# Designs tried in a protein design chat: miniprotein binders against q56419. Part 54

Target 1, 326 residues: q56419
Amino acid sequence: MEGRTLEEVQEEVFKRHGVLVPKKELEDLAKALEEAGLLLTEKVEARLKEEEEKLKRERPMRLAGLSYPEGEREARAFLEAFRASYPGEGEEARVLLMPHLEPSRVPEVYGAALAALEKTPPPERIYLVGVAHRPLKEKAAALPVPFQTPFGPALPDLPALQALDALLPFELFNTPLAFREEHSLELPLFFLKGRFPEARVLPLLVARRSPELGEALKVVLRDFPGLLVLAVDLSHVGPRFGDTPLTRTLAEEARRRDLGFLERLAEGEPEAALAFLGANPTRIDGVEVVASLLPLLRERKGKVLAHRLDLEAPTLSAVGAGTLVL

## First folded at step 19 (miniprotein)

Design io19
Fold by OpenDDE base, fold request of step 21:
Structure io19 (fold): chain B 326 residues (1-326), chain A 108 residues (1-108)
Amino acid sequence: as target 1 above (326 residues)
Amino acid sequence: GDLIERLEELAEEVIRYLKEHGEEELAREIEEQIKDIIEALKSGDTESAIEIFTELAETIARLLHRLGAPEELMQKVSWLVYDVARRLGMSPRQIYDLSKRFSRAISR
């Protein structure tokens, strides 16, 4: 019925089915559909409001039993298997860039992150900066509540979050519903909580580049020391992302962009890393996060521990993932 | 007003916990400090109110931490302190400093 008159619908039904439906019956049906649509909308809105109220208390697991085990024992075995998938040794991290892609797709990249965490003294707090795959009211947001994990709740560092909010020109505690299904925090948090069970967390999302966030965090990190984690993916190429099916040429370009980005970050040149991407034609996911955290990434030398461009065979598409220590 | 109500809510939560743990003297001291803050606010001496509140918030954080207060209470108190600080018209620097002091009080 979208954009058609009742008369046009009546005529179409007559042409297709040879039945003349009375206008009154069509009007009654249209009204019933409209009422049903309104009821559905109200029900959805009420449910969303209820979910938002729940998010004031905790963020439940959404990917338990799907992306990682729900049970603690199985979750520990999962961590060990992922660590085993990376044959190398890690380095101590002050800043860790790691993926948020489905873990089973890039096990050795997560394994490299775990290897780095093994060489990292237990932090008091973890600044976990993810990518907002949903719109935020502000450029960045935080959810200052416990995040559920198989290892128990990841507790927020409220004083540090409040200190950060005080230094920002916008309300940090915005858009709680954006955190509900956000995997860019949930997946890395599984690994982080498993390795550092006593660390408090600052769960942050970036939707758009916020230089203010990086400047504020630079001050906060001085007084509230901790591990900075960038939970970001790299290139997204192929049909799912608007490209042709993955070819050797497209894969080489994606790898070139991913590695060129990570290498410049490893040299402590985040502005050069961003400039290298230009218009970001391979859609590196972490661009807005890096652009927000420039003050924290400058002049830090580090090492790329792992990189993978993972093929999603059913869609002939690929996603890049990497692990970088600074 | 809303500020006084939030301050009283903070006081009630802390005083209740202290009394439940046999700390009646500390509960009375906190009650007195809350009254002093309210009186400063009524007289229009916001600077004195902020000063007393800042010291009280740190004291509360230290006491609750020392007594092993549950995480749920600590979170509630942290939010109430933050809300009162904003309603007092504390500057970003004052709120930042308060948060820093609060964090140190609960980490030792």
Scores: ipSAE 0.886, ipTM 0.957, lowest interface PAE 0.4, mean pLDDT 92
Fold by OpenDDE base, last read:
Structure io19 (fold): chain B 326 residues (1-326), chain A 108 residues (1-108)
Amino acid sequence: as target 1 above (326 residues)
Amino acid sequence: GDLIERLEELAEEVIRYLKEHGEEELAREIEEQIKDIIEALKSGDTESAIEIFTELAETIARLLHRLGAPEELMQKVSWLVYDVARRLGMSPRQIYDLSKRFSRAISR
């Protein structure tokens, strides 16, 4: 029915089935479908409201049994396997940039993150800044509830979250439904909780660059010290993202953009990293996060531990992932 | 109004826990401080109310932490403290400072 007249539908039914359905019956059917649609919408809204109310208490695992094991024992084995996939040694991180891509796609990149975490003293709290793949009401948001993991709940640092909210010109605790399925937090949190079981977490999402967030976090981090984690992917190229199928040229450009971005971050020049991307033609996922956290990234030197551009063969598309320590 | 109700809710949660754990004297002290805050509010002395509340919130945090209060209660109390602070009209700086003090009080 989308965009077609009742007469056109009648004609199509006649052509397809050899039955002339009276217009009145089609009208009745259209009305019934509309009513059914309304009922469906109401049910969906009621369900969303219920889910939102649940998110006031906890964020359940969504990717357990899919992206990572649900059971703790299996989850620990999973961590060990991922760590083993990276043959190198890590460095102590004050800031960790790591992916949020499906772990199986870039195991060695997550392995590099684990290697860095091995060299990192257990933080009291982790500022986990992900990418909002769903719209937020504000430029950034937090969900101040326990996040479920196979290793037990990742507990929020409420005082630090409240302190952050107090310094922001907008309500930080917005759009809880955006966190429900946000893998940019869930996936890195698996690794972080597995390594630092006692660390509190500040689960943050950035939808749009918020300089205010970076300035506020700079103050908060002074009084509430912790590990800053940027859970971001890099280039997104190919048909899924509006490009032609992946070619050597496109892959080389994606890698160039990814590495050029990470290297400038590693030099402590986040503004230069952003400037290097320009219009971001390869759609580096982490741009808005980095742009929000400039005050925290400046003058910090670090090292790129891993990078991969991973092909999604069914769509001939690719996503870049990297691990950077600062 | 809503402020007093939230303050009383905070008091009730804390006092209940303290009494359940044999800390009746501390519970009475908390109750007295809550009354002092309410009296300050009734007299229009919001500044005094904020000061007493700030100290009380830290005390509550410290006590609950020391007693090994369950995480659920700690979270509930944290939110109640935050809600009261906002309803008191505390400035961003005052809320920030309160949060900092609260965090230190529960630091392990």
Scores: ipSAE 0.887, ipTM 0.957, lowest interface PAE 0.4, mean pLDDT 92
Fold by ESMFold2, last read:
Structure io19 (fold): chain B 326 residues (1-326), chain A 108 residues (1-108)
Amino acid sequence: as target 1 above (326 residues)
Amino acid sequence: GDLIERLEELAEEVIRYLKEHGEEELAREIEEQIKDIIEALKSGDTESAIEIFTELAETIARLLHRLGAPEELMQKVSWLVYDVARRLGMSPRQIYDLSKRFSRAISR
């Protein structure tokens, strides 16, 4: 009932079919439909509540068999294939920017991340900062539970997470359901856990820029040293994202903005990187994460190892991905 | 109240594990410290309760780590310690420092 009164429905039925349905019968039908909708909603809510309770214990693999293999041996071979897609050498990373785009779309970009990890001493812990694709109750969140991978569970660094939570002006452990389908953590974690099986993880999401998060992380990283990973994508252009069909001009602009952003980050100038984007007309995914983490990015120089603006031919759209070491 | 229930839960988990591994004397010492914390709370001496708890939490972390406690126990204890610390009204700085001490005790 699209905002119609029962009388209007009754009149329309009479006009269309020549039958006058009593108002009582229409009222009964409306009640039955409303009750059926409530029962369906309650079952969906109960299922989501069950999943939320499970997420308070562990985060299961959601993309095994879809984005990466489920078995450990096959997963190891998958890592080797991705590393081989990038024939260059990496560099040691204290901060790594890597994508969360579907790995098969940008194999050499993930390969570059693996090359960097090969040069990086195994850290005690990994601060994995992704992009929330579902709303969070706060600007940022963490899910302090094991994340399942084909290489075994990525265990949380609970003391470091608790230290971080203590320093924030909001509850860090919020919105567990936002992690349920969050590929910006799961996809990078597959590669990170495969290379650093002993490292613990701080799985973090940013929904909106949080200077408080960056300041707190700077303190926590001093006492709980580890690898900082920005798991972000770059430009999003084309009709899937509200633009006209991808043109050579739009693609070239997206590539220019992606590389200009990464290069300014590589010079230790994160504020300049954000300023370069202005209104962010190509919708670089990583801006809220970078804006949150300014204290950790300032004056850190490094190198862009890889970039790709990947075309989605069916949608005439493209997404940029890059690998940056600092 | 709920704080005492959490303290008793923490004690039960740790003492059970210590006794299962032949550490009867350590289990008794932990039990005594838990009782001291509860007595301080009942007398309204929250500052003493915090001091005793802080030392106890680090001791628990060190003992369980050295005894090779299973990961699920270490996680549960870490959460109980954090939950108790918050319910004791420890400041953000006190909780941060406690988390550092706990982390150091289990990473060696």
Scores: ipSAE 0.839, ipTM 0.943, lowest interface PAE 0.6, mean pLDDT 91
Fold by ESMFold2, look of step 19:
Structure io19 (fold): chain B 326 residues (1-326), chain A 108 residues (1-108)
Amino acid sequence: as target 1 above (326 residues)
Amino acid sequence: GDLIERLEELAEEVIRYLKEHGEEELAREIEEQIKDIIEALKSGDTESAIEIFTELAETIARLLHRLGAPEELMQKVSWLVYDVARRLGMSPRQIYDLSKRFSRAISR
């Protein structure tokens, strides 16, 4: 009954089929259809509420058996294999940039992160900052619950999270459902928890740049020291992302953008790194996280340990990943 | 009303644990301090309530940590403390400082 009154429908049915359907019967049918639609909406809403309540207690593994092993023994062997994929030494990190791309696609990049962690004193806590792939109610969010891993639960640092929430002009604990499928936290956390099993975690997501988050985190990190991790990917190029098929020229541009971005971060110049990207034509994934965290990145010099622009052969597309220590 | 309920819930959880672990005198002291906070709130003396609560929260964190309270209880207490602090109308700086005190009390 798109754009029609019941009387108009009744008249049209009579004209076409020679049957007069009483207005009451058409009204009853319209109500039934609307009621059925409302019931489906109510059932979907009830399911989402149920999932949200689960996420207020814990965040379960969603990628075990897919991206990493579910069993602890196998998970430890997996970590060692990834470390072996990077033939080199790490450096101590106060800040670590690492990917959230599927680990099997960039094993040496994750291996470089593990090499850096070998040189890093065990922190009391890890500030894990990922990229929201689902909308947040605010510019940033946290989920202050245990995140399950094959190495046991990664426990939240509740006092640090509460201190952070108190300093922000918005509620930090605002979108539990956005964490349900968020691999930008789960994949790096597997590696971090495996190397620092006693560290507590602040699981954070950025949807849009928030200078307020960076200023608040600078204050919180002074009183609640720990390891800052930017769990971000780099260039996204090719047809999967709206481009022409990957060419040598597009791949070279993506590598140049990735490395130029990382190198400027390594010089302690995060504003210059963002300016270098301009309109971000290769869709580097980490820009909103870096833009939020400027106060924590300025004047911190370091080193790019690894980079790969990984080809997705079926889609003729590529995604960049890197490891940076500051 | 809701603030009083949360404060009483915090007290109940802490006092139960202290009594279960032989700390009857400390349980009575916690109960008395809770009464002092409620009395200050009823008189409209929010600043006194905040001061007493801040000291109480740090003391609770220290006691439960020293007694080896399970992680589940520490998490619940941490949330109750935070919820009470917000309902008391503590400023962002006051809540930040409270969280810092709580964190230091449960370290080592």
Scores: ipSAE 0.859, ipTM 0.949, lowest interface PAE 0.6, mean pLDDT 92

Design io19
Fold by OpenDDE base, last read:
Structure io19 (fold): chain B 326 residues (1-326), chain A 108 residues (1-108)
Amino acid sequence: as target 1 above (326 residues)
Amino acid sequence: GDLIERLEELAEEVIRYLKEHGEEELAREIEEQIKDIIEALKSGDTESAIEIFTELAETIARLLHRLGAPEELMQKVSWLVYDVARRLGMSPRQIYDLSKRFSRAISR
């Protein structure tokens, strides 16, 4: 909480996410977070060790009651409302690029993802590739345990994960603590589990571009077919990310970068998409993920279903989100 | 020692489940195959040990799947199989192939 009161946190969550979290739930969360070792004390180390041991068995929900409903009934209504926010029809996806931003900020973008999933036959497994917002020991990692959701646990595909590990030059099962609070997996997984309750999941994080991951996954996907999901955000601009407050010019540049990136991906030209970004001045989040998955994205044509640059008014910053099917 | 202990743990988990479900003959067969693997290892015939283990792992996967074993047991067995495979010094290709066979055996 970094010295903030629970009321300030409640207000911030409401302002950012449009969700009023009861103070009691925030207290419980704060206690759970305190218990989860947010403070670097000996007590925190002991708690982190305990949490690491727990992560050998399951990954609990962290954003239930905050970003999405904890109860299954309410969670289903949430999915329906998000789907309703996108007026279009989806297309069948073999590869889905979708956001991991707070759902309430970009409902129609998640709605577009749900629309695509409606046109997608239920996969046996989902390769869910998120962005590591915390350091990993290796370029990429997996957490091979059940992820809790309001729809029940998202179960891992252990044989496919083990096959992937066998083909990688590094240990895939590294840095379990990086998954503890990683929203880039938890938020997309809510929607994916809600739509495909029986699908197994390969929860993957990318910290740095790994061509080895893409080559290994290309082999694995041949023998272990499934839906590939890139859970990535797009541009990050404004003061939170080191820029001046959002201006029309900055927003236009962010949109240009986002759409130019997505359009090139939609044409099956992921290398051209990366080249178009250059030094990535608007900080597209998904660059390292796309760079890792080039072999899986090449020559796949698709469609951009949705895009939004969402303003975070309190910080005058904006984050781009998009939904792409391939 | 550690490899043998992990093999025995795998055997114990599988044999216990099979006996609890009235599959005494299958339990004995698994026990015999585990003994054969251990004997091959003791004799220094790692290649034979890997071969027997690979077939056994697939058999275990099929049996547990067919019997409707709980997810917790399936996960535990999957990890034990993977751990034993690594400890046997199986190549990446051998481990990959084992995982592929295991996946097919438990596919619904």
Scores: ipSAE 0.884, ipTM 0.956, lowest interface PAE 0.4, mean pLDDT 92
Fold by ESMFold2, fold request of step 21:
Structure io19 (fold): chain B 326 residues (1-326), chain A 108 residues (1-108)
Amino acid sequence: as target 1 above (326 residues)
Amino acid sequence: GDLIERLEELAEEVIRYLKEHGEEELAREIEEQIKDIIEALKSGDTESAIEIFTELAETIARLLHRLGAPEELMQKVSWLVYDVARRLGMSPRQIYDLSKRFSRAISR
């Protein structure tokens, strides 16, 4: 019950419906609900343990046939179509910021990422840093297993992951269930694996800013060079996000915040980018990732290749996405 | 006890693969080095155990890579090496350096 006694429930039922339910009947109902809840809890726990054991071996595709094609040939055509959605040329990236928003909503933003990858020498490994949408037991986590893609498995760089784990004051390999449905890794990985099929991956999530992660990654990247990818979205505005309905003014503010953030990052000034956001009133979701990675972003100048604030008309809401090369 | 069991598991995986590929002499060398590590541990000489293990891990990585060991074996060996290093009480810097040496050995 809601912290109410059975007598209080009985009294409320009488007040609302004019029926006096005997206390014994309420007691029997409470017992039955508790028993049903216990059985459901045991069943859910067993399924979660099964899923966790699977995730310790591999991370299967969750969005194939939904956000991208499952078949390899269709997946390659998908990449080509997305590249064509961005008519410009990219720039070589040592650091790439790209979205994790549904690809069909921002095709040219993903296309810009592909254009950057065309100019980027194939790396030995990719540090893919996403945003945890489920709680983590620590500030950050990794899942050191193959991630399935239509292009074959994206294999983990175990020595680099182990080197990173050794430098952190917490266990990096935590919370495998948080990766089960984590689209901030799966969606960017599809594009990255399609362009760099031989690169190994460090699939990382940030839940809360971790200066320790950034300092450790700075050391690891020096000895295990690779491509650093920040897989983050930008502004989240409107009722779906607990906000007022989308207006022209709110959309203009979100766009201004998105571009101001990206531009300051492009100038090699990540602290200024964070300061520019202040209280982050448009809920740019990349701030914890950027705040963790400050040592890797300072003094790296680059270019904003694309930006879109994408409208969700049914919800009167919008989400921003961008592509930045450093 | 648990550390020694993990070392023996690492040895078993590597030696089995080497023998299957006609590398009997290398298998004997690995077995000897594992015995040296275990002997050092039983004597309380953790420093020697760490030194021998570090060289052995890099050698194993290089040998398995040269022989074209399948990915699942390389991953299992990578995890066993990491687990042994932690159980040996190697410092974060020592484990970091070991991981770097292992990575370089399999990147050639």
Scores: ipSAE 0.852, ipTM 0.947, lowest interface PAE 0.6, mean pLDDT 92
Fold by ESMFold2, last read:
Structure io19 (fold): chain B 326 residues (1-326), chain A 108 residues (1-108)
Amino acid sequence: as target 1 above (326 residues)
Amino acid sequence: GDLIERLEELAEEVIRYLKEHGEEELAREIEEQIKDIIEALKSGDTESAIEIFTELAETIARLLHRLGAPEELMQKVSWLVYDVARRLGMSPRQIYDLSKRFSRAISR
């Protein structure tokens, strides 16, 4: 009852239908509805707690059979097809920026990432930094458990994760439920695990920029060397993202912002890359990750291998994706 | 309370594995070092407890790695070591250095 008293409801029913419903019957109805809502809430909370406990042991595949094949043989063929979509040569990466957009939408962008991995010596560990699409309790989080893939489990580097947690002013191991459906880790991980089956992983999410994370990671990376991966998408434009329908002008601006951002990163100037975006009018998702990781990106020169601004025809929207090696 | 329970859980997991692999002398050494840590804690000598524990954790990591311990055990031990280190009140620097030593021990 939308802020109405029971007497107001009773009066309204009488005026409209000529029936006087006793106040006690209205009270009983309101109580029953409240109790039913409370019981439903308790069941939802119990189910979420169960999911949270499962995530403390492992993170299962959520996109197998949807975004990539479930079986290992088919998954390897899938990787090779994506590599073939990028006919160029890669370069060795100490830092790799790659997308988390649906792979079938940007096959050559993922293919470029595979080309870079092909030139990269197998690392002992991979620092996989994605974008939190669900709220985190802190600016950043990790889920220190095996992530299942068609190539076997991607095992966590627990000592490195624990070293990182020790240096942060907040609990790194927070918000397990935010990882349940987080494709910004799962999709890049498929490609990374397929190429580096023995590497351990630090699965990290950024919700809001954290200078503390970048400074701590710089220390950790010196003692626990590995491959740093920024698993980020670029511009998000069009009605799905709060704009007018996609126009040639909006698409050209998004492309200009994406490439200008990537090129400045490739010059080892991450602060200039962020400044170039200003208020970030095309909503590049990578900004919070880059802003967190400034100490790791400064003075690292490299190359943009691929870029695509991919159209979502049903929504008249587009998303940018790129591959950058540093 | 919880600190001693975590120490005993760590000991139990490691000693069980060592005994299954014929390392009875090493199992006894681990058991004695756990007792030394607990005795230091009961005496209020947290500094000694931390020193003994740090050496013990590195030794455990090295032994389990040498014996080819399964991944599930290595992960459980890694967490127990981290949990004990925090409950001992080790500083962020001490925990960082312990994690580095543990990581290096399982690489040899």
Scores: ipSAE 0.855, ipTM 0.948, lowest interface PAE 0.6, mean pLDDT 92
Fold by OpenDDE base, last read:
Structure io19 (fold): chain B 326 residues (1-326), chain A 108 residues (1-108)
Amino acid sequence: as target 1 above (326 residues)
Amino acid sequence: GDLIERLEELAEEVIRYLKEHGEEELAREIEEQIKDIIEALKSGDTESAIEIFTELAETIARLLHRLGAPEELMQKVSWLVYDVARRLGMSPRQIYDLSKRFSRAISR
């Protein structure tokens, strides 16, 4: 490794490519490179370049066989089971806030999303706005390629994406590698594609609040109507996130923050929802997304269909998830 | 140079598809429009080039959609149209309007 540590390589890759490569992946690469006598950085860069070139054509499934079934038949059964996990009925959605957490952790929350989708006429397009868990070169990005799903490819709405890009002061089509393993799009998209197989998709990621995105999307949505989906999680509390182990007090605070956020969104007061969070001490994941989409969320009344704070027992940490229809 | 090359690439993709599907007359019409755009560009009449191109792009979108062109071709054409529009120096509004027209053409 020419004297570089894995951490230094990770940092360098992050600085150069805006991608945080997992340490485990770097370790595997390091072993392979040691065997090959190659520099880890060069190998990583070459691999990332190859992956970036592939992402110009399609985004393959990364979580098939892990988070959801790869096979279509099994995937349909999976959808049905998740829908069954929510005993309620949905409402027609113009805006859907849904989780991107591991589905098995919050099945009824995804079930509530499916219930809402059942009451929603098939849209021509879905604006799927996820959270960038990796750095982006810009505040927001899109990957304008087919996303693979067990139900076939989710095809991009290129004209709408191009229209959006035209209205933004920055290049929308940036940081393709950030989409490679981004679960905030992949997991919701499974459910969305399963319900609306013919809908085109605008896969968007937000890393930082972009008022420009919301203003641009407001214009675009007028001329390119569709379903807006916010794929966001809520509170992240416990040791994995820098807190003490989950306690009743911490859980109550997380729930209070989650529900207070969702309720204010349901009242059509997204600014109030953000203000309610303040410094966001429970680390609600969707803050930057909501902050970017304010013009689209104002004055829209809706309903919270589901909420769960799910305990990850091995880490004594918890993540909030919710389903909101506007 | 780059603009004309991208425009010619767009023309080639569309004309090839049209000919393969027996639409020789439409292919000739597209070819004529491309020539008109190139002539306008060579004369420095960028405004006319943009106008002709905008109408042509919509026409192409409509034709390919009507003929059931494969998704890969539609995506390629969409990007070529977008690239040409940018290289023409079209304003954000003009590009937006083009995209809107293109979208409508492929949704019908």
Scores: ipSAE 0.887, ipTM 0.957, lowest interface PAE 0.4, mean pLDDT 92

